# Designs tried in a protein design chat: VHH binders against FAD synthetase 1, chloroplastic (RIBF1). Part 16

Target 1, 279 residues: FAD synthetase 1, chloroplastic (RIBF1), of Arabidopsis thaliana (Mouse-ear cress) (q9fmw8)
Amino acid sequence: AEGLSPVAGGIVALGKFDALHIGHRELAIQAARIGTPYLLSFVGLAEVLGWKPRAPIVAKCDRKRVLSSWASYCGNIAPVEFEIEFASVRHLNPQQFVEKLSRELRVCGVVAGENYRFGYRASGDASELVRLCKDFGISAYIINSVMDKNQVSVNTEEEDSKSKERGQVSSTRVRHALAAGDVRYVTELLGRPHRVISRTRTQDLTSKRGRISLQTSSLLNLPPGNGVYKACSLIVGDKHPISCKVIVDTSNLYIETEEERFHNSDESQEFQLLGIEFG
Short names: E, the ipSAE of ESMFold2; O, the ipSAE of OpenDDE; V2, 0.75 times the mean of E and O plus 0.25 times the DockQ between their complexes.

## First folded at step 7 (VHH; framework vhh_8h63_2)

Design u2 (from t2 with S56R; at its last look DockQ between E and O 0.43; V2 from the best seeds 0.00; counts 0 for: pae E 6.9 > 2)
Fold by ESMFold2, look of step 7:
Structure u2 (fold): chain B 279 residues (1-279), chain A 122 residues (1-122)
Amino acid sequence: as target 1 above (279 residues)
Amino acid sequence: ELQLVESGGGLVQAGGSLTVSCAASGFTFSDYAMGWSRQAPGKERELVAAITYGGRTYYADTVKGRFTISRDNAKNTLYLQMNSLKPEDTAMYYCAAKPSYWEDLSDDFDYWGQGTQVTVSG
């Protein structure tokens, strides 16, 4: 027991889990069919690779809620996210990485997509993962990519050539759909409504104006593009969702609702977290 | 600070050729797959070509046989040679990067430059 990693004996899903989209959910589902499911996430990538951090698709504080919502797909066992510093694995070749999984983390098995690449400079592929896992006594399961549903071309004067293609669900596709304001498509890709989290002053939540004005800089994750979103929900603490309209522009996010007085679980706090669901 | 800076765009006659390039700075070039995406007015961004550190490539069907991606890892520079250009190739071309350690080349990229305009007339 002592010295065991939190994922010892578990089945870890391997991948980049930035959006927690339906493709990520499928990896967790497959892991749960085999044993105790975990997501193995890397942290610190931007710092190691020298990039400016991107706004996350899922707010850090909201990730556990999303994973808990997967329990019904995973035999009533919500997957747990285990984070590993990218710096500690960046230079490992494929064999060294699998050795870390086996001997340091003591995982029982892994689940990965068919296009998974790993190890320094992506030198390992899915077939090498299977071979190396066998060598180190770990079960390995490769699953097919989850594909989205694309609009079928109709007789129109506009460009139709790409509408018949089926594409892999991806975090980049989620980001593009968000930027376009296509929140229905985002819901399909994520398997849930997109939730934006804002750090909001408590007195703004008790306003009787019926409108809350937020700076986009107060958001903890990526909002949809500029536009008007009519079918939104406002979540204040553990209260029932409140129907609202949201107007997003470059600098501001405006929430319009019929609720004139808001109640939160701790009104003595100067700032509270506010959830906004789009679609 | 990290940057992707495209250059070499311009106006070209149909059937002509053009090379665009991308200077990368502020990061370890060898840890990234590099690529070119394009966006025409009113269309979604399309991954055109991608290349790993080791030289494995991907090309969209719309450009296969006409475009060639290459990289100079010593100079941190990415190139796209575009031949037999068509009016449909008119777009803003973006240099793109993603980490090489667990992603498929056919996926869209995480980081883009500011873009360089390529316009094909006639």
Scores: ipSAE 0.039, ipTM 0.488, lowest interface PAE 6.9, mean pLDDT 81
Fold by OpenDDE, look of step 7:
Structure u2 (fold): chain B 279 residues (1-279), chain A 122 residues (1-122)
Amino acid sequence: as target 1 above (279 residues)
Amino acid sequence: ELQLVESGGGLVQAGGSLTVSCAASGFTFSDYAMGWSRQAPGKERELVAAITYGGRTYYADTVKGRFTISRDNAKNTLYLQMNSLKPEDTAMYYCAAKPSYWEDLSDDFDYWGQGTQVTVSG
C-alpha cells in the first residue's frame, strides 16, 4: 500500500528555503491559516547540477529548531519540512509538477510568492500555478513579497546613517549582510538572531582563560564576516546561553565568555555541538 | 570553477545608454537563471533584472521600461541594455547566477561577478 505522502491533505509552501528568513516564514504563516503547513524543500540540487558546495545559512541540524520557533506565528503549529529529491522533479513541466502535488503528494493547497517560478526551466509563473492548481482541484495562494523594515536611522549625529534602502527579503540579501558583518540587519531579515553551529571535538575545546577557539572548518553553516561581535550568546547543549564576545577571522572564531571556567562537563562525548548566536 | 566576468561599464551622461555584459564560464550557462544586481555607494545591493532559463524576465520597478536583460546561450553571455540612464543608476553592477528549477527571480542568486562600474553624470 503506497503509504500516503507525509504532506497529504496539507498546505505546502513553495520556495527555496535556504535562509528560513521572514519571507519564508510568511509563506508558512499563510499556509497555516489555510491548513496544516509544510515546507516543500528540494534537495540534491548541487549534486544534480554539479555545483560547488557552499555553506548553508542555516545549519541542517538547526532547521527543525527554527521551524519550531515559527509555531507561535502559525497558530501553534510548527511547519514541517518535506524534502523532495530534485532529480525526481527536475524534468517536470509546470503541469506535471502540479499534477504531482495533487495526485501523488495529495496536497490540498499551495502557497507561493508573487514572483514564484516553477517547472522545467522555470517556465511556470504564479498565475500559471493558480490556474493549474484550479485545474487539478487544489488551492493556490499567492502572497506579496516581504520587504525588510527600514532600519530606524537612529539619528545619532556621528555614525554615518547609511540609510539602507528597503528591499525584498531574500536569502541573497542575508548572505550579503552576513558577509558584511551586519548581524543586526541579518537579525531583521531572519526574524531571529543568526545561529552558527560548530561541531567540535570535546578534546579540542581548549579554554584558555575563558577563550574558546573554533576552526572555521568545524562550522556547519555560514558565519558572519571577519570582525568583532560584542553581543553574542554561546549555546552549549541544553544549557542556558552564555553571553560572549566573538572575534571572527579567516580561520577561526574566538569566543570570549565572562565565565572564567568553561568546564565542558560532558567529557564523555567525543563531539559536541556549539551554537553561537549573533545579535 | 564558476566564473562571471562583467564588462562594459563606464561613464555616461544622463539620458544616455550603456550595455553591460557578463561572460560566464565554468558551468552550463543554459541551465542557470541569470540576473543583474547593482550596489550604489552607501546603499544595499538590489536586484535590477533577472532572466530565467526560458527567457522570462523580471525588472525592478526603478528600471522598468528603461533596462532590458537578455542572454545568449551560445556565447555564454548575459546582457543588460540600459537606456535613459539617470544619476540614480550610478552603481557597481554585478552579474549573478542561480540554478533554479523553482525560483523567485527576486531571490537567492548564488554566484556573483566582481562587478562593473556604471557612472551616470548629471
Scores: ipSAE 0.027, ipTM 0.418, lowest interface PAE 5.0, mean pLDDT 85
ESMFold2 (binder alone), look of step 7: mean pLDDT 82; pTM 0.828

Design u3 (from t2 with S100E; at its last look DockQ between E and O 0.44; V2 from the best seeds 0.00; counts 0 for: pae O 3.0 > 2)
Fold by OpenDDE, look of step 7:
Structure u3 (fold): chain B 279 residues (1-279), chain A 122 residues (1-122)
Amino acid sequence: as target 1 above (279 residues)
Amino acid sequence: ELQLVESGGGLVQAGGSLTVSCAASGFTFSDYAMGWSRQAPGKERELVAAITYGGSTYYADTVKGRFTISRDNAKNTLYLQMNSLKPEDTAMYYCAAKPEYWEDLSDDFDYWGQGTQVTVSG
């Protein structure tokens, strides 16, 4: 008996959820207003399409945390991410995809952005989504694009060249902002401080004089660009965040804290996850 | 290396027409969504039009009905036909590219050209 889909009876948000920015959150919020919210995420795109691998904005291991933090916005229900292999749906035309949602996954409804594209070669648009959902007895909710808060201020003469690129919230914009080292703007786009996760050997966590060095190769997601970041927090396990300064260069992240001894209580673990929040 | 080279910009009178082109190289053109963005002095860059590798299109409200985006995959070339041009359309026009999958087509792009200047005189 092909078990009931995990998203059966739910409302699925449709989109590219790489950054989990406030636009993505809005999709989840709308879904939660209607029913049980899910994020429908496609995985394996790079492999299927032959794209160069790139660092994710959000570390895979940190996605659940971020989604859990959305619970307060979603009627105290954290949206759950449901992953679909892109290879399994890539060939589907818009109708076939909606049919899959309705008949196979048994969703009750969908939420998407106004400019959402879907189906083989992205041939379907939001209007078609609404139409097809109606045909298959699924509810469809289309939401407006989410804009950043500072869009109005860009018209003032004093705005730095960086402000000129503000507008619609997008993952690409987040990436650009990170590359530019604009962690404040990143925080605005994400609705949370950006958290970089490092997987480091416990033995390598040598705090020499309150300085921790992390290799960029140990990072599980995209750090901000090279620079000095003064208002950061170091998160080690379940411990309270520690205020720190972070210096990012081409090969390393240097974390400076006032605390000399990072007694990793759990010396038994070969690897430890460190979180660094910027902002 | 991914390269986008715009051409066709220039001075045109209000009400006139102009076509800008973008030559793409260094990537599989047919696997990318393409777009045109523009930036006027003192204004933010805005997406003007986008086209999927499947041919689905997006237009900003400001250009809808006047501009047409198209692509020739055989030539690795992107086009923007601009009709009924207005002084407000004066801007640097940038060719843009992004790997395409199921997403919001109005989302920002990953790669940009150097741009071509379009000036519309009133």
Scores: ipSAE 0.088, ipTM 0.581, lowest interface PAE 3.0, mean pLDDT 86
Fold by ESMFold2, look of step 7:
Structure u3 (fold): chain B 279 residues (1-279), chain A 122 residues (1-122)
Amino acid sequence: as target 1 above (279 residues)
Amino acid sequence: ELQLVESGGGLVQAGGSLTVSCAASGFTFSDYAMGWSRQAPGKERELVAAITYGGSTYYADTVKGRFTISRDNAKNTLYLQMNSLKPEDTAMYYCAAKPEYWEDLSDDFDYWGQGTQVTVSG
């Protein structure tokens, strides 16, 4: 539950946590090695920055489930996400932001990636974060980039002998893999199967057909590209997953299941949440 | 409306040099971090370089020391100077943009152009 600065005394991972991929998980893991892990997420970015909203990689309503799954990596303490309105911090210079972390939010430490930028016009870098945190009496830890395991070797010696040899895991790479329909690769980048959430009409869930037809506009997060996906799971409310096949096209998503009957027992609501897990 | 238009691609011999550029319009250039991504056939899109309005840079290890990203904020133009080109640099090169906010510079670009082809022979 949201209240007064619930991150007091904790170790806060700083970053953009759109995908919650294995690189983001590494920040949480490192925070957990130091203390109680939190993720500091910014909200309201599209309105403040004037950009067109994109479908999120992880549905907002599904984020807690994903973070709970990280507990085993984080010393049996699932990281907790704390949201800050971006408008409230956008114009702070780097020192003012670190002062907010120390004095207002009362965090004990921060974890950030080596290329992290913060403060007005991204004027602060990781080195400045470390220096400022020391000045304000909080710990700062800079984490090296997580490398992509799906390596494509050219089998030539054109690369320098001291080159890092690997690409970084990134939200851009997740989005590209999703667009290509490469759900196996998406699973590797995320460290979990990708789950799409749909806000589904209750009347569609009470159908006794073995097929559900959804509009793409009902999805709360980014689906994989157009295609046929055979090894999927359907989650209706809090029921156990049901094996299914999913067909994705530009305007529609079709779910075919071997179970012929399913329903939502709370039929007074017009809409219900439906989970579709790919892979 | 945000537009990113790449140019300067072409055919070049291995060991040679080439500069690609990107003309940006429809947004306040100073509010955006800019970057270059590339994609070869059958490969994943790779962020090659990025640069903030203030000049802080990121380079992928595969190009560090050979490529230089720069931006001309007065002309709303982004550049990538590519030296010591290898056949492995052959790809479609895309100009990329994201609003500057508090994140890892190497992560999650939001907008990109149609790309310019760079082909390195030899």
Scores: ipSAE 0.319, ipTM 0.672, lowest interface PAE 2.7, mean pLDDT 83
ESMFold2 (binder alone), look of step 7: mean pLDDT 83; pTM 0.828

Design u4 (from t3 with L104Q; at its last look DockQ between E and O 0.15; V2 from the best seeds 0.00; counts 0 for: pae O 5.2 > 2, placed apart)
Fold by ESMFold2, look of step 7:
Structure u4 (fold): chain B 279 residues (1-279), chain A 118 residues (1-118)
Amino acid sequence: as target 1 above (279 residues)
Amino acid sequence: ELQLVESGGGLVQAGGSLTVSCAASGFTFSDYDMGWSRQAPGKERELVAGITSGGSTYYADTVKGRFTISRDNAKNTLYLQMNSLKPEDTAMYYCAAPYGDEWQYDYWGQGTQVTVSG
């Protein structure tokens, strides 16, 4: 098939893009400086390999909003995600993987971080990527890791200067910061407030004296840990954010606000999507 | 530099027990889900046991009730206790990690051979 893939002629950022954090944004920025930017994402990995699935950091339905917000960093061109079913690439060695990029997807170039690994058993590294891309006529650009500025802004003790941990921005750090309830730190890592999406029954939107009660099972992505979050925003549809307090426990999420009018906003639908921003 | 080094394999009689272990380095072990997979000649590699970063465990039906996965985060070590071993458990056993920050594929070590005679 000589049909053009959606990413043909483009520059694809390679990596694991579950958080869309500022390190991922840097990959997109660099791709945009070279050509048309794409993010290459895998789907179905846990299911194919038998691993227990993890809740996503960014809800699937919210990913386009996040990527669109990157347009100002990317020369006014928001990067687009291209998804590959993991089953189709599961057994490719590094050379076969780059061959797919060149022959099937027809990309012009790739950007990847210093610690990038790919191919069966994660056997290819960034150096191998550069070598193979040259062999297949694809430009390859290796991007330095993005560091968390708060972790490196002050050195108050000599012991801290001897630490091997460099404070790299990573999806793992985002997950740990969320679990700890450190939503300010999450905001710094993501470059935006963390937004949790809930698919909520309209009857549950009936605020009683400014309190909405939601089940954690209605959430489409990872909430912060149990706690009380005072500086939050509730987003209903495309309306302006409503200031609120959010209480998270193991089974429930409680939203407290002074606004009462939103519970009657759209009685025509059985379910509605709510955005809850922390921080 | 990420490394997973398996050990403790060997020959065991059917019905016997064996524990294999995995030393992990080059990443913050306690942050990651871990697992054991195995591959017999001519077969696909299959995940037999997993353990989340939070300590929850799960098992393939073929080993449920006979195998126990555990982790020691202080020692960066993953274990698989295998009881009531059968000849069909004969395989290379691999320590595996499903999620890395820059990994688009799971990573696994060189493995340790378990051979069950009967």
Scores: ipSAE 0.580, ipTM 0.817, lowest interface PAE 1.2, mean pLDDT 85
Fold by OpenDDE, look of step 7:
Structure u4 (fold): chain B 279 residues (1-279), chain A 118 residues (1-118)
Amino acid sequence: as target 1 above (279 residues)
Amino acid sequence: ELQLVESGGGLVQAGGSLTVSCAASGFTFSDYDMGWSRQAPGKERELVAGITSGGSTYYADTVKGRFTISRDNAKNTLYLQMNSLKPEDTAMYYCAAPYGDEWQYDYWGQGTQVTVSG
């Protein structure tokens, strides 16, 4: 019995959901207005394209949390991410892709941004998506691009060089902002503080004088650029966040906290997940 | 159909300069972030520079201070000025356009070969 696709009957948001930024959230919101929202995510992109693997913006283990946080925006339904192997769809032309959505995945509708492109070599655009969906009996909803909040302020006199960096919300922009160490702007783009996850050995969590050192190699997602970040929170398990300062260099993250409580690390666990929120 | 055509590659001596160009067509060039990636033999493709639709630039650490990415929206052309070239910069250079909204570009042209002799 060819089991029903997990997204069967649902509304799927189409995009690259690396950052899960507010633009992505808007796709989910629109999907939720129409039906059961899903994010259609492509995995294995780097491998297929021969790119060096890069750190994701959102840690894989943290994606569910982020999506769950969107429930309040989506009629109390958290969108579910459905992963498709990019290799399986990379060769599809726009028509074949929509056919797959309709016949194989049996989605009822799709939501995409106005600048959405799809199919082999990105040959299909939003208008074609709408057309093809109609042909295959699927609903298509195209939404306007989500802009960052500060675009309106560019009209004021202070030519702050930072104004040039504002515009359409995108994962690329998030990455740029992170690299620049602009965690405030990152927060704006994400609609949440950026959370870096570290998998650290419990034995290495030696807080000498309230300082924890994490190796960059222990990070499961992209940290902000080198710098000093004063308004951060350390999250350990289900415990309350602890205010901390974070120093980021090329090799390490140094976390400084006034709370000595780090000593209660459950010594029984070899590894512990730490979360660091910036902003 | 989205098209990217790279040009300007060649042989250059170490310490020399070269500018590669990319002619873009089939999409609204001005609305998209663009980038340059390169791939050396036996190595993985890497992004070396990016420029947003708004003009913000990003550079890999390996090329920072030496390379300059720019764009001419009126000409639908992307540029990469490469100064102080090193043998390590030898690679096929690709103009890259994003698929969606990610920094990882998944569409590129045929590339232009840059060879830096020591």
Scores: ipSAE 0.021, ipTM 0.452, lowest interface PAE 5.2, mean pLDDT 85
ESMFold2 (binder alone), look of step 7: mean pLDDT 79; pTM 0.794

Design u5 (from t3 with W103E; at its last look DockQ between E and O 0.16; V2 from the best seeds 0.00; counts 0 for: pae E 3.7 > 2, placed apart)
Fold by OpenDDE, look of step 7:
Structure u5 (fold): chain B 279 residues (1-279), chain A 118 residues (1-118)
Amino acid sequence: as target 1 above (279 residues)
Amino acid sequence: ELQLVESGGGLVQAGGSLTVSCAASGFTFSDYDMGWSRQAPGKERELVAGITSGGSTYYADTVKGRFTISRDNAKNTLYLQMNSLKPEDTAMYYCAAPYGDEELYDYWGQGTQVTVSG
């Protein structure tokens, strides 16, 4: 049907899906329970709002992998991301936004968090979303906020100073944790190890004594803060992950592996993608 | 209605201190991560500091060690204590909405002007 939106007939998760954390996953899971799950992602926010561009938490090229990994949680259906230009929707009031979902995109339903805001200047809340969806003949499902696992343990007296920092799962929290070098907590928030992707020239992958140096400028997404990370994995292509140590400074990532031969035989490619998993 | 009202800006000499505040209403303030951003004339808006609902803080490198973000949940107020101010800190300061990383950039108040004279 040449004219139908890719998300037509689907259930769209509403949110800002920068980190693709476990809260986002939960939205997808709920969507999948009802129908075909999609993530509705807004792009171009920084440009529209005049913000300095930031490194994404998840590399753009790695998003599909992450979403594919959610298939097991979503009835063996990987949610598909549908991107909308933020500039095209920013001016919409709540009613207009829902109208767009219903009449233009032809979604059957939406899933959002209890704290979801939408429309121009976040004027619409979850209650309004439910109401408007009803008016336009689409289903709305509101889910509770996803909390990190450590909040449950607050009952144990052990004042681990780190416990006070736990709460609702958010992309902001992920960024903070990354900046702090708390890759364990990041893993908890993401429900997966954080993977940093680097685009490197094949010729620069000279492993002197099992050490690879990557420039920060080669990274396609946000690394953890400066520090030493001992339990990491290097992912090169479709090969098995290699255990490695990673040292992060302001300008470079140093990867130390026990394996000397990083010879990706495909000398024909000028650039290679490297993945580094933390935790 | 969701509201963020920034205040406390003004003119200060280099090396001086200033505290800006943000009064929040229309949502459960204590449940959300908050932040301060600033925008200088002709420059892009940048995040200056963030504080999680749990009280963890984050600072941009440019302000680290000089600025302190805090919150009073009882008063639904966000604070930014700015010490050792520099002319480069001159900007409109905005309280960020508490709806996640990118969402924080979609909603802000009118801002409060901070001007640091050299």
Scores: ipSAE 0.284, ipTM 0.679, lowest interface PAE 1.7, mean pLDDT 87
Fold by ESMFold2, look of step 7:
Structure u5 (fold): chain B 279 residues (1-279), chain A 118 residues (1-118)
Amino acid sequence: as target 1 above (279 residues)
Amino acid sequence: ELQLVESGGGLVQAGGSLTVSCAASGFTFSDYDMGWSRQAPGKERELVAGITSGGSTYYADTVKGRFTISRDNAKNTLYLQMNSLKPEDTAMYYCAAPYGDEELYDYWGQGTQVTVSG
């Protein structure tokens, strides 16, 4: 095992995997049908390229839970995520990128979506990935895009006039649905309720008249847009979810529930992680 | 099919002004953060200006106060107004989309040359 990468001999799904949406899940399903499934997730793009960073759709600390939930779809073997810093691959042309997969990472196969682009300046496409993988002895599998079930639910006419081909599930679509507060649609795109993680002071876990007030700055990932969300769940540690109402505004998030105190066995810690599920 | 087509480059004298533009197609333009990158001979590409889907702007220190990025979502067009141009602004200017959902790298157009003399 020594001298081998964590993904050696595996089938890696390639992508950024920001949302871990049902399209990403399909890549993992296909990888699992072929061999040991991994997600090869590229991180740090905005920072390296100088773009304004975006709040993640899935909190980093919550990603393993989401991937574990895919086990039943993947032959009871949840995919394992291996992260690669974008800086380490930024300047590789398509051939150099596939060489890294073969010789450094020692992967056995790759799974990618039909719209996949890679390499410097996005110069490689799915067809080039297949050709190059063959040259380096790696199996390559191109997977059709998962389509949005409800093409009629898109109500932005200006977008339709300029984006006639926008019909696939995507992280961009998830972000748009979250901003609109359409948490039912977010659930459909993700295949699960959206979970927001807050790093919360332990002293603030005691509700006052059934209300907890949090600053949005304590959130580790993207909340839905401003609004009132009635069918939510509050998760404290590994305990049973508590039904709640959540009010989101620009600066604050208010959680209304019947429970008066939310403490765990680690009450000596200054901060605790709090999960909020929308839907 | 995502396409970015830059135009409006040319030769200008130092201290002059120039507007470059980018026609975008093949994607929902209003959903994307957009930017302008440049590459001078022998240098790495650098992002000089960015604008979020929500309209927030940001600039490299070397161009702050002189360059203005804007977008027209109705026309799927990105603009860079460049004022008080200096010879060190000479570069190929690229319209950039930071990334698609499953793409690993920036997508760039073919670029438009801006040359500042004097």
Scores: ipSAE 0.257, ipTM 0.626, lowest interface PAE 3.7, mean pLDDT 83
ESMFold2 (binder alone), look of step 7: mean pLDDT 79; pTM 0.795

